# Designs tried in a protein design chat: VHH binders against Mitotic checkpoint protein BUB3.3 (BUB3.3). Part 32

Target 1, 314 residues: Mitotic checkpoint protein BUB3.3 (BUB3.3), of Arabidopsis thaliana (Mouse-ear cress) (f4i241)
Amino acid sequence: MSGDRLEFENPIEDAVSRLRFSPQSNNLLVASWDSYLRLYDVESSSLSLELNSQAALLDCCFENESTSFTSGSDGFIRRYDLNAGTVDTIGRHDDISTSIVYSYEKGEVISTGFDEKIKFWDTRQRESLVFSTDAGGAVGCVTVSGNNLVVCVDASMHIYDLRNLDEAFQSYASQVEVPIRCITSVPYSRGYAVGSVDGRVAVDFPNTSCSSEIKYSFRCHPKSRNGRLDGVCINAIEFSPCGSGTFVTGDNEGYVISWNAKSRRRLNELPRYSNSIASLAFDHTGELLAIASSHTYQDAKEKEEAPQVFIHRL
Key: E = the ipSAE of ESMFold2; O = the ipSAE of OpenDDE; V2 = 0.75 times the mean of E and O plus 0.25 times the DockQ between their complexes.

## First folded at step 14 (VHH; framework vhh_7nfr_2)

Design R6 (from Q57T with G56R R107K; at its last look DockQ between E and O 0.82; V2 from the best seeds 0.80)
Fold by OpenDDE, look of step 14:
Order: C-alpha cells, then sequence, then structure tokens
Structure R6 (fold): chain B 314 residues (1-314), chain A 121 residues (1-121)
C-alpha cells in the first residue's frame, strides 16, 4: 500500500466518514462513525486529540487551527475546542445531519441534512442559528467557495449566493444524471467537480485562459485487468490546492486516481487499497494526500476490517 | 436488553393488505434508524425498507416501492410496515431490525424473531 499508515493507540472502530487538513498546518481531522473526532499531527506522527460525541460523525470541518465542527447522525452540530479538548453543541437538525462546511466569507458554519434544511450558524452570537432555508430535498453533499454555496440533492445541483440566501440563483441537473455522492470546488475559480454513484466524474469551471467554459464528464475506470463493466461509486473527489488543476478521486473498489482537469487526462493511479476509499484530503500545500480506506456501508462487497488512514506524499 | 417483537403477519390474498408492527424496548428507540427485512423460503435475507430516527426520511427497495409504507411512533416505541397490493412474491418472514447508529444504511445490530406473511390465493 502506498503511503504511511497512521497509527492510532485506540483503533477506529467503525467507518471513517471524513478527512480534513487544517488550513495552515499538517493537522488532520478524522471523523468516524464510532463517534470520535480525532486530531492527528502528521508532522510529528502523533495523535494529539480524541473526543467522543456519542453519535456517529458524518462530516467535519475546520474553522481555524483551534476550532472544528461536526455533523452527527443524531442531527446535532457540534463545536470542538481543539486546544481545550472540549465539545459544545451549537444546534440541531430535525433529522440526520450529513454535511458541514465553514464559510470564511461569512464567518459562519453551514450544515445540511435529511430534514431538507440548510442551516447557517454564527457561533459569535448568543443564538447560533442565524438562518435556515429549504434545500428542496435531502441534501447529499455540499461545498463552499467564496460567496458560492453548492448544494447537491440527488442528481441536481443548487447554487446559492451567500449574500442573498432567499433562493438559489441557479438550479440544474448535473451532467451525471444519477445521484451525486461527492462534490468539490475548483480552486481559484467558480467551478466544481462531482462524483456519482455509478462511477462518473463531471467537471465544470471557467477557463480563465480563454473566455470559454471547461465542461465535461467521464467514467472513472481503474486499470484493472478485468475491466469495470459496472460503474463503481465515487466517494471522494478533491482538488489540489496549488492551482495545478490536478484532482483526485476515490472509489468503492479502493482506487485513488489523479486527473488533470484541463487536459482531461488521467495522471496517476495509486496501488489499490484493501477497502473502499471513503475520504480524501489535501494538505494546504498540496504535497500531502490523506486517504481513508474504510467501508462505507454502500456495497456488500466491502470488507469488515478496521479503517485505515494513509498519508501519501505527492 | 434490546427487544424487538414483530406482529401483524398472516395469510392474505393477492391484492390484499397487511399492517406489521414491531414493538421495541431496551434502548432509546427515538435515537435509532430502523428497518424491515424479509426472508422468503429458500432465499437469503432481503432488505425491504428503512426509516430515520426522526421518521422524516424513508427508503424502499424497488420491489416494494409504491406498495409498502414504513412508519414509526417514537412515543409508543413502535415501528410499522403498511403493505398494500400484496403479491405472492411478498411471501416471507418479515423481521424488524435495529441499526447500530442513527443511520439508516448502517449495519444491523439487533433483530426480532420475525412474523410470517403468506400471500396466496
Amino acid sequence: as target 1 above (314 residues)
Amino acid sequence: QVQLQESGGGLVQPGGSLRLSCAASGFTFSSYAMSWVRQAPGEGREWVSSISWSGRTTFYADSVKGRFTIARDNVKNTLYLLMDSLKSDDTAVYYCAKHKYGIPWAKFDYWGQGTQVTVSS
């Protein structure tokens, strides 16, 4: 297996749901269904913090080096003081909360869930909930970049302007025409890329070199001898933050593949991991890629083994 | 101790309707997603339907979509399955199952004893 495996004194007991690097250091958040949020210092190769939330964690994000947030299966949004090692409840959805992101433009936490709500939280205020709106369906995944919030519902995408949250200013069917499993924003652009449940990737971003738009979709096929006749779910998609146009995909067969978004070419394929790729994350420099090999409970063929997290140097 | 007890099964003609119930105890029912799973004679277990802890979100197998309705009463600690337009292929033992987490696609950690549903002319 390519990369260095992280060692945890207490093994992760269930699925890893999300990996996130801090914005300024090599600290890595690991959210998992075993209800623990773990902070791992990749530079020192040590676990710095482990906090229990009592519920399965489905997503996490950083505000800064000292504060993080999670979305839980019990609907609760939680804030973590990473220095003090404390957890506070900010608020709750009326069903499973599935996604959480931080808007640096607004200074707010944005969460979504199966209650079909998009909720905005300002932890600086006494009442943390500052706004709530209907997403029009169960939200599967979200991403935020600048003033744009992209919300995926089934095979549809809704784009919100954070300055005007009354309505999505754009709503359309995605290029993949099947449910979207994951989404990421394109760095330094108003673009996005998505992965679908049937193994397709769709990319859409402005071409700054010419007044044209780069828009395309393709099937992600690993170099397997047996060929992929059937689509495999893309669980993770992430762009390198360096602006090179490189992005990586992770799928249910354990393949991590890198792509060039501009040339539409496959760059590299890592050796196959033993389990599904549940999550991917770049560090802030783009030099490190964190990889979660974990069952996702989406395919019966997944192995019931302890999740593993790897750091791959690019 | 976690207990799940199914009831409401029986013999019904094709096109008929049944209502299954599952009484839950020994855990905080309102915090967990629940499912119905069935097993036909000589076949493996087949997932039928799931419901989130809040009851707001439901999932159905394609084979029962539009015919079956899953519901729950968190005050009564009871899970329901309303079955309409029953077919011979719906004949099976129906089990109530608890998810390990409040997640409807997570693994099951507890099962009921099951209730027999027979659809025959």
Scores: ipSAE 0.842, ipTM 0.923, lowest interface PAE 0.5, mean pLDDT 93
Fold by ESMFold2, look of step 14:
Structure R6 (fold): chain B 314 residues (1-314), chain A 121 residues (1-121)
Amino acid sequence: as target 1 above (314 residues)
Amino acid sequence: QVQLQESGGGLVQPGGSLRLSCAASGFTFSSYAMSWVRQAPGEGREWVSSISWSGRTTFYADSVKGRFTIARDNVKNTLYLLMDSLKSDDTAVYYCAKHKYGIPWAKFDYWGQGTQVTVSS
């Protein structure tokens, strides 16, 4: 396995659901089903905070260096004051809240869940919930880039324009045509990539000034099973922030593979991790890749070994 | 203490219908995802269906999709499986299972005793 393993004061005792780097620093959030949100300073190799909650955490995001949010299995949306080390509840979904992201364009938190709602939160207002709309189904994952919000429901992508939320969403079938497990945005563009439950990746890389647009899908296999049609769930997909078109995938068998979206070429495959890859995150410079090796229960045969988080230096 | 008690099984002819119930106690039922799992003679356990803690979102194995309906009543703390168009392949002991969290893909931490469903002419 590759990279420096992180150490935590309270060992991670159940699945890691999401890793997120700060957009401004090498602070790393680690959300876990063990109810802790952990903040790790990768620069100093030290744990800054461990803040517990009353539910398994499914996703997290930074607002800024002092404030973050989580979505949880109980549907609560929690706000974390990273300076004071405190946790407050700002609202709730009526079922599990599967994803939470921050729109820096709007200055708002966006959460989604199995109550088929997309909720928008602005903690600068007297009432944090400022808008709620129908997602058209149970939401599995979400990404936001600029004014575009993409919400995944089964194999469909529901696209909302943040400048005009009064209009109904536009629905598009993904190129993978099976349930979408993860989605990420292409930096500095409207493009995205999705990973499916059966090991497929679809890429939509916009070509706004050229004669064609990149739009394709492929089966994502490690070298050891290259040439087979079988695939395993793609749990994580992330673009490097460098603008090179490089993205990484993490699958349920512990493989981390990097790709180039334009050339469609495999760039590198890291040695297999001991457990499923539950989450991947690039730091804001693209020099570091955080990797969560953790069970995800996307396969009944997964080992329930203690989750680990690694920093791979590029 | 967590208790899960299934009922409603029995002998039915092919094409028939049954309604399974699972009475839950000893935990906050509405906080947890629930599932039905079955075990045919000489076979391992096979997942049948899952339901989110509010009841809004449901999942089905391909073998039962369109024929079975999972439901829950969070006031009565009861999980249901409505089975229609039954086939001989549906013969099994059916178990009510509680997920560890409100997450319908998390592992199970408690099981009921099971109720026998037999589809035979």
Scores: ipSAE 0.735, ipTM 0.886, lowest interface PAE 1.0, mean pLDDT 88
ESMFold2 (binder alone), look of step 14: mean pLDDT 87; pTM 0.887

Design R7 (from Q57T with T58K; at its last look DockQ between E and O 0.96; V2 from the best seeds 0.79)
Fold by OpenDDE, look of step 14:
Structure R7 (fold): chain B 314 residues (1-314), chain A 121 residues (1-121)
Amino acid sequence: as target 1 above (314 residues)
Amino acid sequence: QVQLQESGGGLVQPGGSLRLSCAASGFTFSSYAMSWVRQAPGEGREWVSSISWSGGTKFYADSVKGRFTIARDNVKNTLYLLMDSLKSDDTAVYYCAKHKYGIPWARFDYWGQGTQVTVSS
């Protein structure tokens, strides 16, 4: 296996749902279904914090080096003081909360769930919930960049302007035409990339060099001994923050593949991991890639083994 | 102790309807997703339907979509499966199952004893 495996004194007892690096350090958040949010210092190779939320965590995000948030299976949105080691509840969805992101532009936490709501939270206010709107369906994944919030519902994408949340200013079917499993924003652009349940990737971003749009889709086909004839779910897609145009995909067969978004070429394929790739995360420099090898409960072929987190130096 | 008890099964003609119930006890029912799973003679277990802890989100296998309706009453701690337009291929033992979490695609940690549904002319 490629990369250094993180060692946890207490092993992760269920699926890893999300990895996130802090914006300024090599601190790594690990959210998992075993109800724990873990903060791992990758530089010192040590677990710095482990907090129990009493619910399966489905997503997490940083506000800053001191504060993080999670979305839970019980619908609760939780805030974590990473210095004090405390957890408080800021609000709740009426069903499973599946996604959470932080908008630096607004200074708000944005969460979505199966209650078909997009909720905006400002923890600086007495009443944390500042706005709620209908997503038009169960939200699968979201990403935020600048003033744009992209919300995926099934195979559709809805783009919101955070300055005007009355309605999505764009709504359309994605290029993959199947349910979207994961989404990421393209750095330094208004673009996005998505991964689908059938192993397709769609990329859409402005081409600044020629004032054109780069828009395409392709099927991921890792080189395997038996060949890959059937599509495999893409669980994670992330761009390197360095602006190189490189992005990585992780799938249910345990493959991590890097791509060049501009040339549309496959760059590298890491050795296959023992389980599905549940989550991927770049550090703020783009030099480190965190990889979660974990069952996702989507494929019967997944192994019932303890999740593993790896740090790969690029 | 967690207990799940199915009822409502029986013999029905093709095109007929049945309502299954699952009485739950021994846990906070309203906090967990629930599912129906069936097993036909000589076959493996097949997922039929799932429902979120709130009851607001429902999932169905393609084989039963449009014909079956999953529901729950969190006050009564009861899971339901309304089965319409029954077919011979629907003949099976139907089990209610508890998810380990409030997530409808998570693993099952508890099962009922099952109730027999037979669709025959």
Scores: ipSAE 0.841, ipTM 0.923, lowest interface PAE 0.5, mean pLDDT 93
Fold by ESMFold2, look of step 14:
Structure R7 (fold): chain B 314 residues (1-314), chain A 121 residues (1-121)
Amino acid sequence: as target 1 above (314 residues)
Amino acid sequence: QVQLQESGGGLVQPGGSLRLSCAASGFTFSSYAMSWVRQAPGEGREWVSSISWSGGTKFYADSVKGRFTIARDNVKNTLYLLMDSLKSDDTAVYYCAKHKYGIPWARFDYWGQGTQVTVSS
């Protein structure tokens, strides 16, 4: 296993669902099925906060250094005051809320779930729910970048323009052809990369004035001939924020592999982690990679050992 | 005290239908995902179907898709499995299972006693 393991005052008692670095600092959010949202200061190697909720947390996001949000198994959307150490409920989906992101362009929280809704929340208003639209199915994952919102339903990508939400979504078949497990946005671009339940990755790196468009897919396999795992779910995919085209994948067999989207080359493979890779996150500089080695309950081969979080230096 | 009680099993001919019920008590039924799991003689347990806590999203094993329907009644605290076009391979004890959370892929924390389904001509 690679990297420095984080230590927690109260051990993480069930799956880690999502890691998120602050866009401004090396504060790290850790969302867990044990109902705690944890805030860890990676630079000082110290736990800043642990805040309990009443449900398994499935996703989290920062608004800013003082405010964050979670989505959870009970459908509630919760707001966390990271300075005061308090939590409150701002609204609810009518089933599991699977994803939550913050849109800096709109100044709003965006959540999705198994009620087939995309909901927009503005906590400055008397009623936090300001817009709701149909996703066209149960949403598995989501990404937002600028005015581009992409929600994944099975093998399809439903794309919304945040400047014109009155229009129906634009639906595109995924290049991976099977259910999408994870999605991430390309930095400084409208592009994305997806990972599938059967180990495929698809990349769409949009054309710019100084580079050609990149659009392809491939099966993401470990380098080793022995111990190769065919068809293993890709649980996490993230781009380095530095714009180099470097991204990382994490799978259900504990492999973290880095790639370059522009050169289409496999760059590096970290030593295998003992459990599935449930989440990956780059810090804002791209110098640190946070890695959650945790069961996800999406493969019978997973271990139910205590989840661990590592910080790998690049 | 969590209790799950299955009923509705029996002997049926191939191509026939059965409706299984699971009466739930001792917990807030509408807060949890539920599943049906079966075990054929001499075999391990096999997941059959799951349903989200609202009932809005349903999952099926490939072996039963198109033939079985999972449903729940959150007022009566009852889980159902409607089985159509039954085959001999469907012969098993069918268990109602409660997920630990409202997450339909989380582990189970409680099981019923099971109800026998036998498909024989």
Scores: ipSAE 0.633, ipTM 0.840, lowest interface PAE 1.5, mean pLDDT 88
ESMFold2 (binder alone), look of step 14: mean pLDDT 88; pTM 0.892

Design R8 (from Q57T with A33G G56K; at its last look DockQ between E and O 0.77; V2 from the best seeds 0.72)
Fold by OpenDDE, look of step 14:
Structure R8 (fold): chain B 314 residues (1-314), chain A 121 residues (1-121)
Amino acid sequence: as target 1 above (314 residues)
Amino acid sequence: QVQLQESGGGLVQPGGSLRLSCAASGFTFSSYGMSWVRQAPGEGREWVSSISWSGKTTFYADSVKGRFTIARDNVKNTLYLLMDSLKSDDTAVYYCAKHKYGIPWARFDYWGQGTQVTVSS
């Protein structure tokens, strides 16, 4: 297996749902279904914090080096003081909360859930909920970049301007005709990339060099492998923050593949991991890639072994 | 102790309807996802339907979609399965299953004893 395996004194007892690096350090958040949010210092190779919630954590994000947020299976949005080691509940969805992101432009936490709501939270205010709107369906994944919030519902994408949240200013079917499993923003652009449940990647971003749009889709595994005729779910897609145009995909068969978004070429494939790739995360420099090998509860063929987190140096 | 007790099964003609109930106790019912799973004679267990802790989100197997409805009453600690347009292939023992979390696609940690549904002319 490629990379250094993280060691946890207390093993992760259920699926890893999300990995996130801090914006300025090599601190790594690990959210898992076992109800724990873990902060791991990759520099010192040590677990710095482990906080328990009462629900499975389905997503997490950083506000800064001292504050993080999670979305829970019980619908609760939780704030974590990473220095004090405390957890506060800031609000709740009326069903499972599946996604959470932080908008630096607004200074707000944005969460979505199966209650078909997009909720905006300002923890600086006494009443944290500042706005709520309908997503038009169960939200699968979200990403925020600048003033744009992209919300994926099934195979559709809805783009919101954070300055005007009354309606999505753009709604369209993705290049994939199947449900979108994951989404990421393209660094230094207004572009996005998505992964689908059938193993396709769609990329859409402006080409600033030619005043043209780069828009295409492809299958990560176009050829049948080991008799496989169908695509495999892409669970994670992330761009390197360095602006090189490199992005990585993780799928349900345990493959991590890097791609060049501009040339549309496959760059590298890591050795296959023992379980599905549940989450991927770059550090702020793009030199480190965190990889979660974990079941995702999407395929019966997934192994029920303990999840593993790896750090791969690029 | 967690207890799940199914009821409502029986003999019905093709095209008929049944309502299954599952009485839950020994845990905070409103905090967990629930599912129905069935097992036909000589066959393995087949997932039928799932429901989130809130009851707002439901999932169905393709074989029962449009015919079955899963519901729950969190005040009564009861899970339901409304079965319409029953077919011979629906003949099975139906089990109520508790999810480990509030998520309806999570693993099961507890099962009921099951109730027999027989669809025959």
Scores: ipSAE 0.816, ipTM 0.911, lowest interface PAE 0.6, mean pLDDT 93
Fold by ESMFold2, look of step 14:
Structure R8 (fold): chain B 314 residues (1-314), chain A 121 residues (1-121)
Amino acid sequence: as target 1 above (314 residues)
Amino acid sequence: QVQLQESGGGLVQPGGSLRLSCAASGFTFSSYGMSWVRQAPGEGREWVSSISWSGKTTFYADSVKGRFTIARDNVKNTLYLLMDSLKSDDTAVYYCAKHKYGIPWARFDYWGQGTQVTVSS
């Protein structure tokens, strides 16, 4: 398997849901269904903290080097003080909270869930919940870039302008036409890429009153499955922050593949990981790729062995 | 101790309807996703439907979508499956199942005894 495997003094006991690098350092958050949020210092190759909560963690994000948040199976939104090593609850969804991101433009935490809500939290306020709106369905994944928030409901992207949240969202059908499993923002442009449950990738740009600038989809499969019609869920998609148009995909059969967004050509395929690829993350420079090889409960054939996290140098 | 008790099974003609119930006790029912799973003679268990812990979000296998409705009553701690337009290949033992982490696609940690549904002309 490619990359240096991270070592954990206490093994990760169940699925890894999300890896996130700090936007400022090579500190790595690891969120797991075992209820722990872990902070790993990649530069020193050591675990800095592990902080327990009461539920399976489904997503995480950094606010800054001192503060992070998780969303969880019990709907609670938790705040973590990474210096003090403490955790507290700032609010709750009325069902599973599936995603959480931080908007640096607004200085707010944004969470989504199976209660079909998008909730906005500002911990600088006496009451953290500052806004809540309907997503139009159960939210599967989200991305935020600048003042644009995109939430995915089935095969649709629901786009919100963070400067004007009182307006109804704009809904765009994706080119994959099946449920979207993951979404990421295209760096240095207005655009998004999505991965689907059936193994397709689409690059979509919002309508601006003219024809879209770039809009395409393709089947994302390893060389060994080239030519097959049946696809495997794309669990993770991430652009390199370098602006080169390079992105990586991770699928439910353990393949990590890099692609050129303009040509749709495969650039590199890593040797297959032993379990599904549950999450991918670039460090802020694009020089490191964190890879979670972990069951996702999507395929009965996947192994429920202790998840592994790798750092691959690009 | 977690207990799941199914009821409402029986013999029905093709095209008929049936309502299954699952009474739950021994855990905080409203904190967990729940599912119906069935097992036809000579086959493995087949997932039928799941529901999130609040009841807001539901999922269905393609073979039953549009014909079956899953619901829950978190006050009565009861899971339901309304089965319409029944076909002979719906004949199976139907089990109520609890998800380990409250996540309705996670592995199951508890099962009921099952209730027999037979669709026969």
Scores: ipSAE 0.588, ipTM 0.824, lowest interface PAE 1.8, mean pLDDT 88
ESMFold2 (binder alone), look of step 14: mean pLDDT 87; pTM 0.881

## First folded at step 17 (VHH; framework vhh_7nfr_2)

Design S11K (from R1 with R107K; at its last look DockQ between E and O 0.76; V2 from the best seeds 0.78)
Fold by OpenDDE, look of step 17:
Parts: structure tokens; sequence; C-alpha cells
Structure S11K (fold): chain B 314 residues (1-314), chain A 121 residues (1-121)
């Protein structure tokens, strides 16, 4: 296996749901179903913080180096003071909260859940909940870039302008005709890349002013290669922040593959990990890639073993 | 101790209806997603339906979509399965199951003893 495996004094007891690097350091958040949010200092190769959140954590994000947020299976949105090592509840969904992102443009944390709500939280306000709207369906994944929030429902994409949240200003069917599993924004553009449950990647450029930004889709693992079956779920898709146009995908078979977004070519394939790739994260420089090899409870072929987190230097 | 007890099974004719109940105790019922799973004679266990802890989100196997309705009463700590338009292929032992962590796609950590449903002319 390529990369350095992170060592935890207390092993992660269940699935890793999300990896996130801090925006300015090599601190790595690890959210997991065992109800712990962990902060790992990759530079010192040490666990700096471990906080129990009482519920399975399904997503996490940084506000800054001192503050993070999680979405929980119990519907609660939690804020973490990473310096003080404290956890506060800021609000709740009426069902499982599945996604959480931070909008730097608005200075708000945005969460979604099975209650089909998009909730906006501002911790600077007396009442943290500042806005709530209907997503129109069960939200699968979300991403925020600049003033745009993209919400994926099944095989559809809904784009919101954070400056005007009355309704999605654009809604359309993805190039993939199956449910979207993951989404990421394309750096330095208004584009988005999605991974589908059947192993496709689609890149879209809604409202593009640039003629060179052409939407496309491809299969990550064609049937003809290495006996792989069509239909392997892409669980994670992330762009390198360095602007190289490189993005990586992680799938249910344990493969991490890097791609050039412009040429649509495969760049590299890492050795297969023992379990599904549940989450991927680049550090702020793009030099490090964190990889979570973990059961996702979506494929019977997955192993019921403790998840592993790797740091791969690119 | 976690306990799940199914009831409401029986013999019905094709096209008939049944209502299954699962009484839950020993845990905070309202915090956990629940499922129905069935096992026909000589076959493996088949997932039938799931419901989130709030009851707002439901999932169904294709084989039962449009015919079965999963529901819950969090005050009564009871899970329900309304089965309409029953077919012979629906004959099975039906189990109530609790999801770990309250996540409907997580593994089951507790099961009931099951209730027999027989659809026969």
Amino acid sequence: as target 1 above (314 residues)
Amino acid sequence: QVQLQESGGGLVQPGGSLRLSCAASGFTFSSYAMSWVRQAPGEGREWVSSISWSGKTTFYADSVKGRFTIARDNVKNTLYLLMDSLKSDDTAVYYCAKHKYGIPWAKFDYWGQGTQVTVSS
C-alpha cells in the first residue's frame, strides 16, 4: 500500500465518513461513525485531538484552523473548538444530517439532511440558524465554491446563489443518469465534477463564459480493463488545489486514480487498498493526499475491519 | 437489554393485507433507523424496507415498492409494516431489525425473533 498509514492510539472502531485538511496547515480531520472527530497533525505524525460527538459523524468541515463542524446521524450540527477541545451543538435537522460545508464567502456553515432541508448557520449570530430552504429531495452530496452552492439530489444538480437563496437559480439533470455519490468544485473555474454510483465521472460547467470549458463524462473503469465490472461506485472525487487540473477518484474496489481534467486521461493509479475508498482529501498545497480505506456499508465485498487512513505524498 | 418483538403475521390469501408490528425496548427507539427483513424458506435474508429515526425517510426494496408501507410510532416504540396486495412470493419470516448508529444503511446490530407470513390460496 502506498503512503504512510496513520497510527491512532485509539483505533477507529467503525467507518470513516470524511477526511478534510485544514486550509492553512497539515492538520487533518477524520470523521467517523464511531462518534469521534479526530484531528491529526500530519507533520508531526500525531493525533492532536479526539472528541466524542455521541453520534455517528457523517461529514465534517473546517471553518478555520481553530473551528470545525460536523453533521451527525442524530441530525445535530456540531461546532468544535479545536484549541479548547470542546464541542457545542449549534442546531439540528429533523432527520439524519448527511452533509456539511463551510462558505467562506458568506461566513456560514451549510448543512443538508434527509429532512430535505438546506440549513444555513451563522455562529456569529445569536440564533445560529439564519436560513432554511427545501432541497426538493433527499440530498446526496453538496459542494460550495464562491457564491455557488451545488446540491445533488439523485441524478440532478441544483445550483444556488448564496446571495439569493429564494430558490435554485439552476436545476438540471446530470450527465450521469444514476445517482450522484460525490461532488467537488473545479478549481479556478465554475465547474463541478461528480462521481456516480455506477463508476462514472461527469464534469459540468454551468453558466460558463469560456468556450473551452466543455462538459464531459467518462467511465473510470471500463469493463475491458483488468476484469473490473462496470458499476463500481465512486465514493470520492477531489481536485488538487494547485491548479494543475489533476483530480483523484476513490471507489468501492479500493482504487485511487488520478486524472487530468483537461485531457481526460488517467495519470496514475495507486495500489489497491484493502477496503473501499470512503474519502479523499488534498492538503492546501496539493502535495499530500489523505486516503481513507474504509467500509462504506454499500458493498457486500467490503471488509468489516477497522478503517485505515493513509497519507500519500504526491 | 435491547428487545425487538414482531407480531401480526399469519395466513392470508393472495391479494390480501397484513399489518406487522415490532415492539421495541431497551434502547432509545426514536434515535435509530429500523428495518424489516424477510427470509423465505430455503432462501437467504432479504431486505424489505427501512425507515429513518424520524420516520420522514423511507426505503423499499423493488419487490415491495407500491405494496408495502413502513411506518413508526416513536411514542409507542413501535415499528410497522403495512403489507397490501400480498403475493405468494411474500411468504417468509419477517424480522424487525435495528440499525447501528441510527443510520439506515449501516449494519444491523439487533434482530427480533420474527413473525411468519404465509400467502397461500
Scores: ipSAE 0.880, ipTM 0.941, lowest interface PAE 0.5, mean pLDDT 94
Fold by ESMFold2, look of step 17:
Structure S11K (fold): chain B 314 residues (1-314), chain A 121 residues (1-121)
Amino acid sequence: as target 1 above (314 residues)
Amino acid sequence: QVQLQESGGGLVQPGGSLRLSCAASGFTFSSYAMSWVRQAPGEGREWVSSISWSGKTTFYADSVKGRFTIARDNVKNTLYLLMDSLKSDDTAVYYCAKHKYGIPWAKFDYWGQGTQVTVSS
């Protein structure tokens, strides 16, 4: 295992669903099925706050240094005042809410769920819900970049133009052809990288006219399993923010591997973690990688003991 | 205190149909994802189907897709499995299972006693 393990006064009691670094600081959000949203100050190595909600948390995001949001198993969208240490409910999906992201371009929170809706929230308004549209199915994962929102339904990417939300989404079939488990936006292009339930990674460039942006895919495997015929679910995929093309994958067998999307090469493989990799996050500089080693309920051999979070310095 | 009681099993000819029911009590049924799981003689337990807490989203094992339909009635606190085009490979004890959360991929924390389905001519 690699990196400095974070210490929590009260152990995380169930799965970690999402890690997120602040875009401005090394504050780290940790969302857990134990219903707590935790804020950890990585620079001081201290837990800043621990706020209870009433449901297993499935995703989280920062709006800014003072405000964050979660989505959860009861469908509620909750807002957290990180200075006051308070929690407020701003709205709800009609089934579990699987993902939540913040669009800095629109200044809005975007949530998705198993009610097959995408909901847009603007807490600057009297009524937070400002728009709702059809996702075209149960949403598995989401990314937002600039004016584009992509939600994944099975093996399809449903692409929305945030400037024209009344238009139907564009449906794009992923190269992985099996359910997409995770997606991230390529920071230096209008491309997307996806990880599949069967261990494949694809880099796609919908609607590109640039000849150098050619889609590709590969089977993601650690060196110790070179030559295997099938893979393990890719639970997390994230790009370094520095534009080098470096991205990392985390799989359900505890492997974290770094790759370069421009050269299409494997770069490095960290020592295996003791449990599945549930989430990965780069800090805003790309110098730190947060790693959640946590059960995901996808493998009977997973341990249901306290998840661990590590900070790996690059 | 959680109680899950299956019914509707029995002997049926190949190609036949059955409807299984699971009466739930002792918890807020409409807050939890539910599943059907089966166990054939000499085999481990095999997941069959899951349904989200609102009933909007359903999932099926490849072996039953197109033949089985999962449904729930949150007013009557009842989970259903409609089984069509039954085959001998469907012979098993069928269990109603409660997920720990409203999350249909979370672990099961409670099971029913099971109901036997036998497909034989």
Scores: ipSAE 0.688, ipTM 0.866, lowest interface PAE 1.2, mean pLDDT 90
ESMFold2 (binder alone), look of step 17: mean pLDDT 88; pTM 0.889

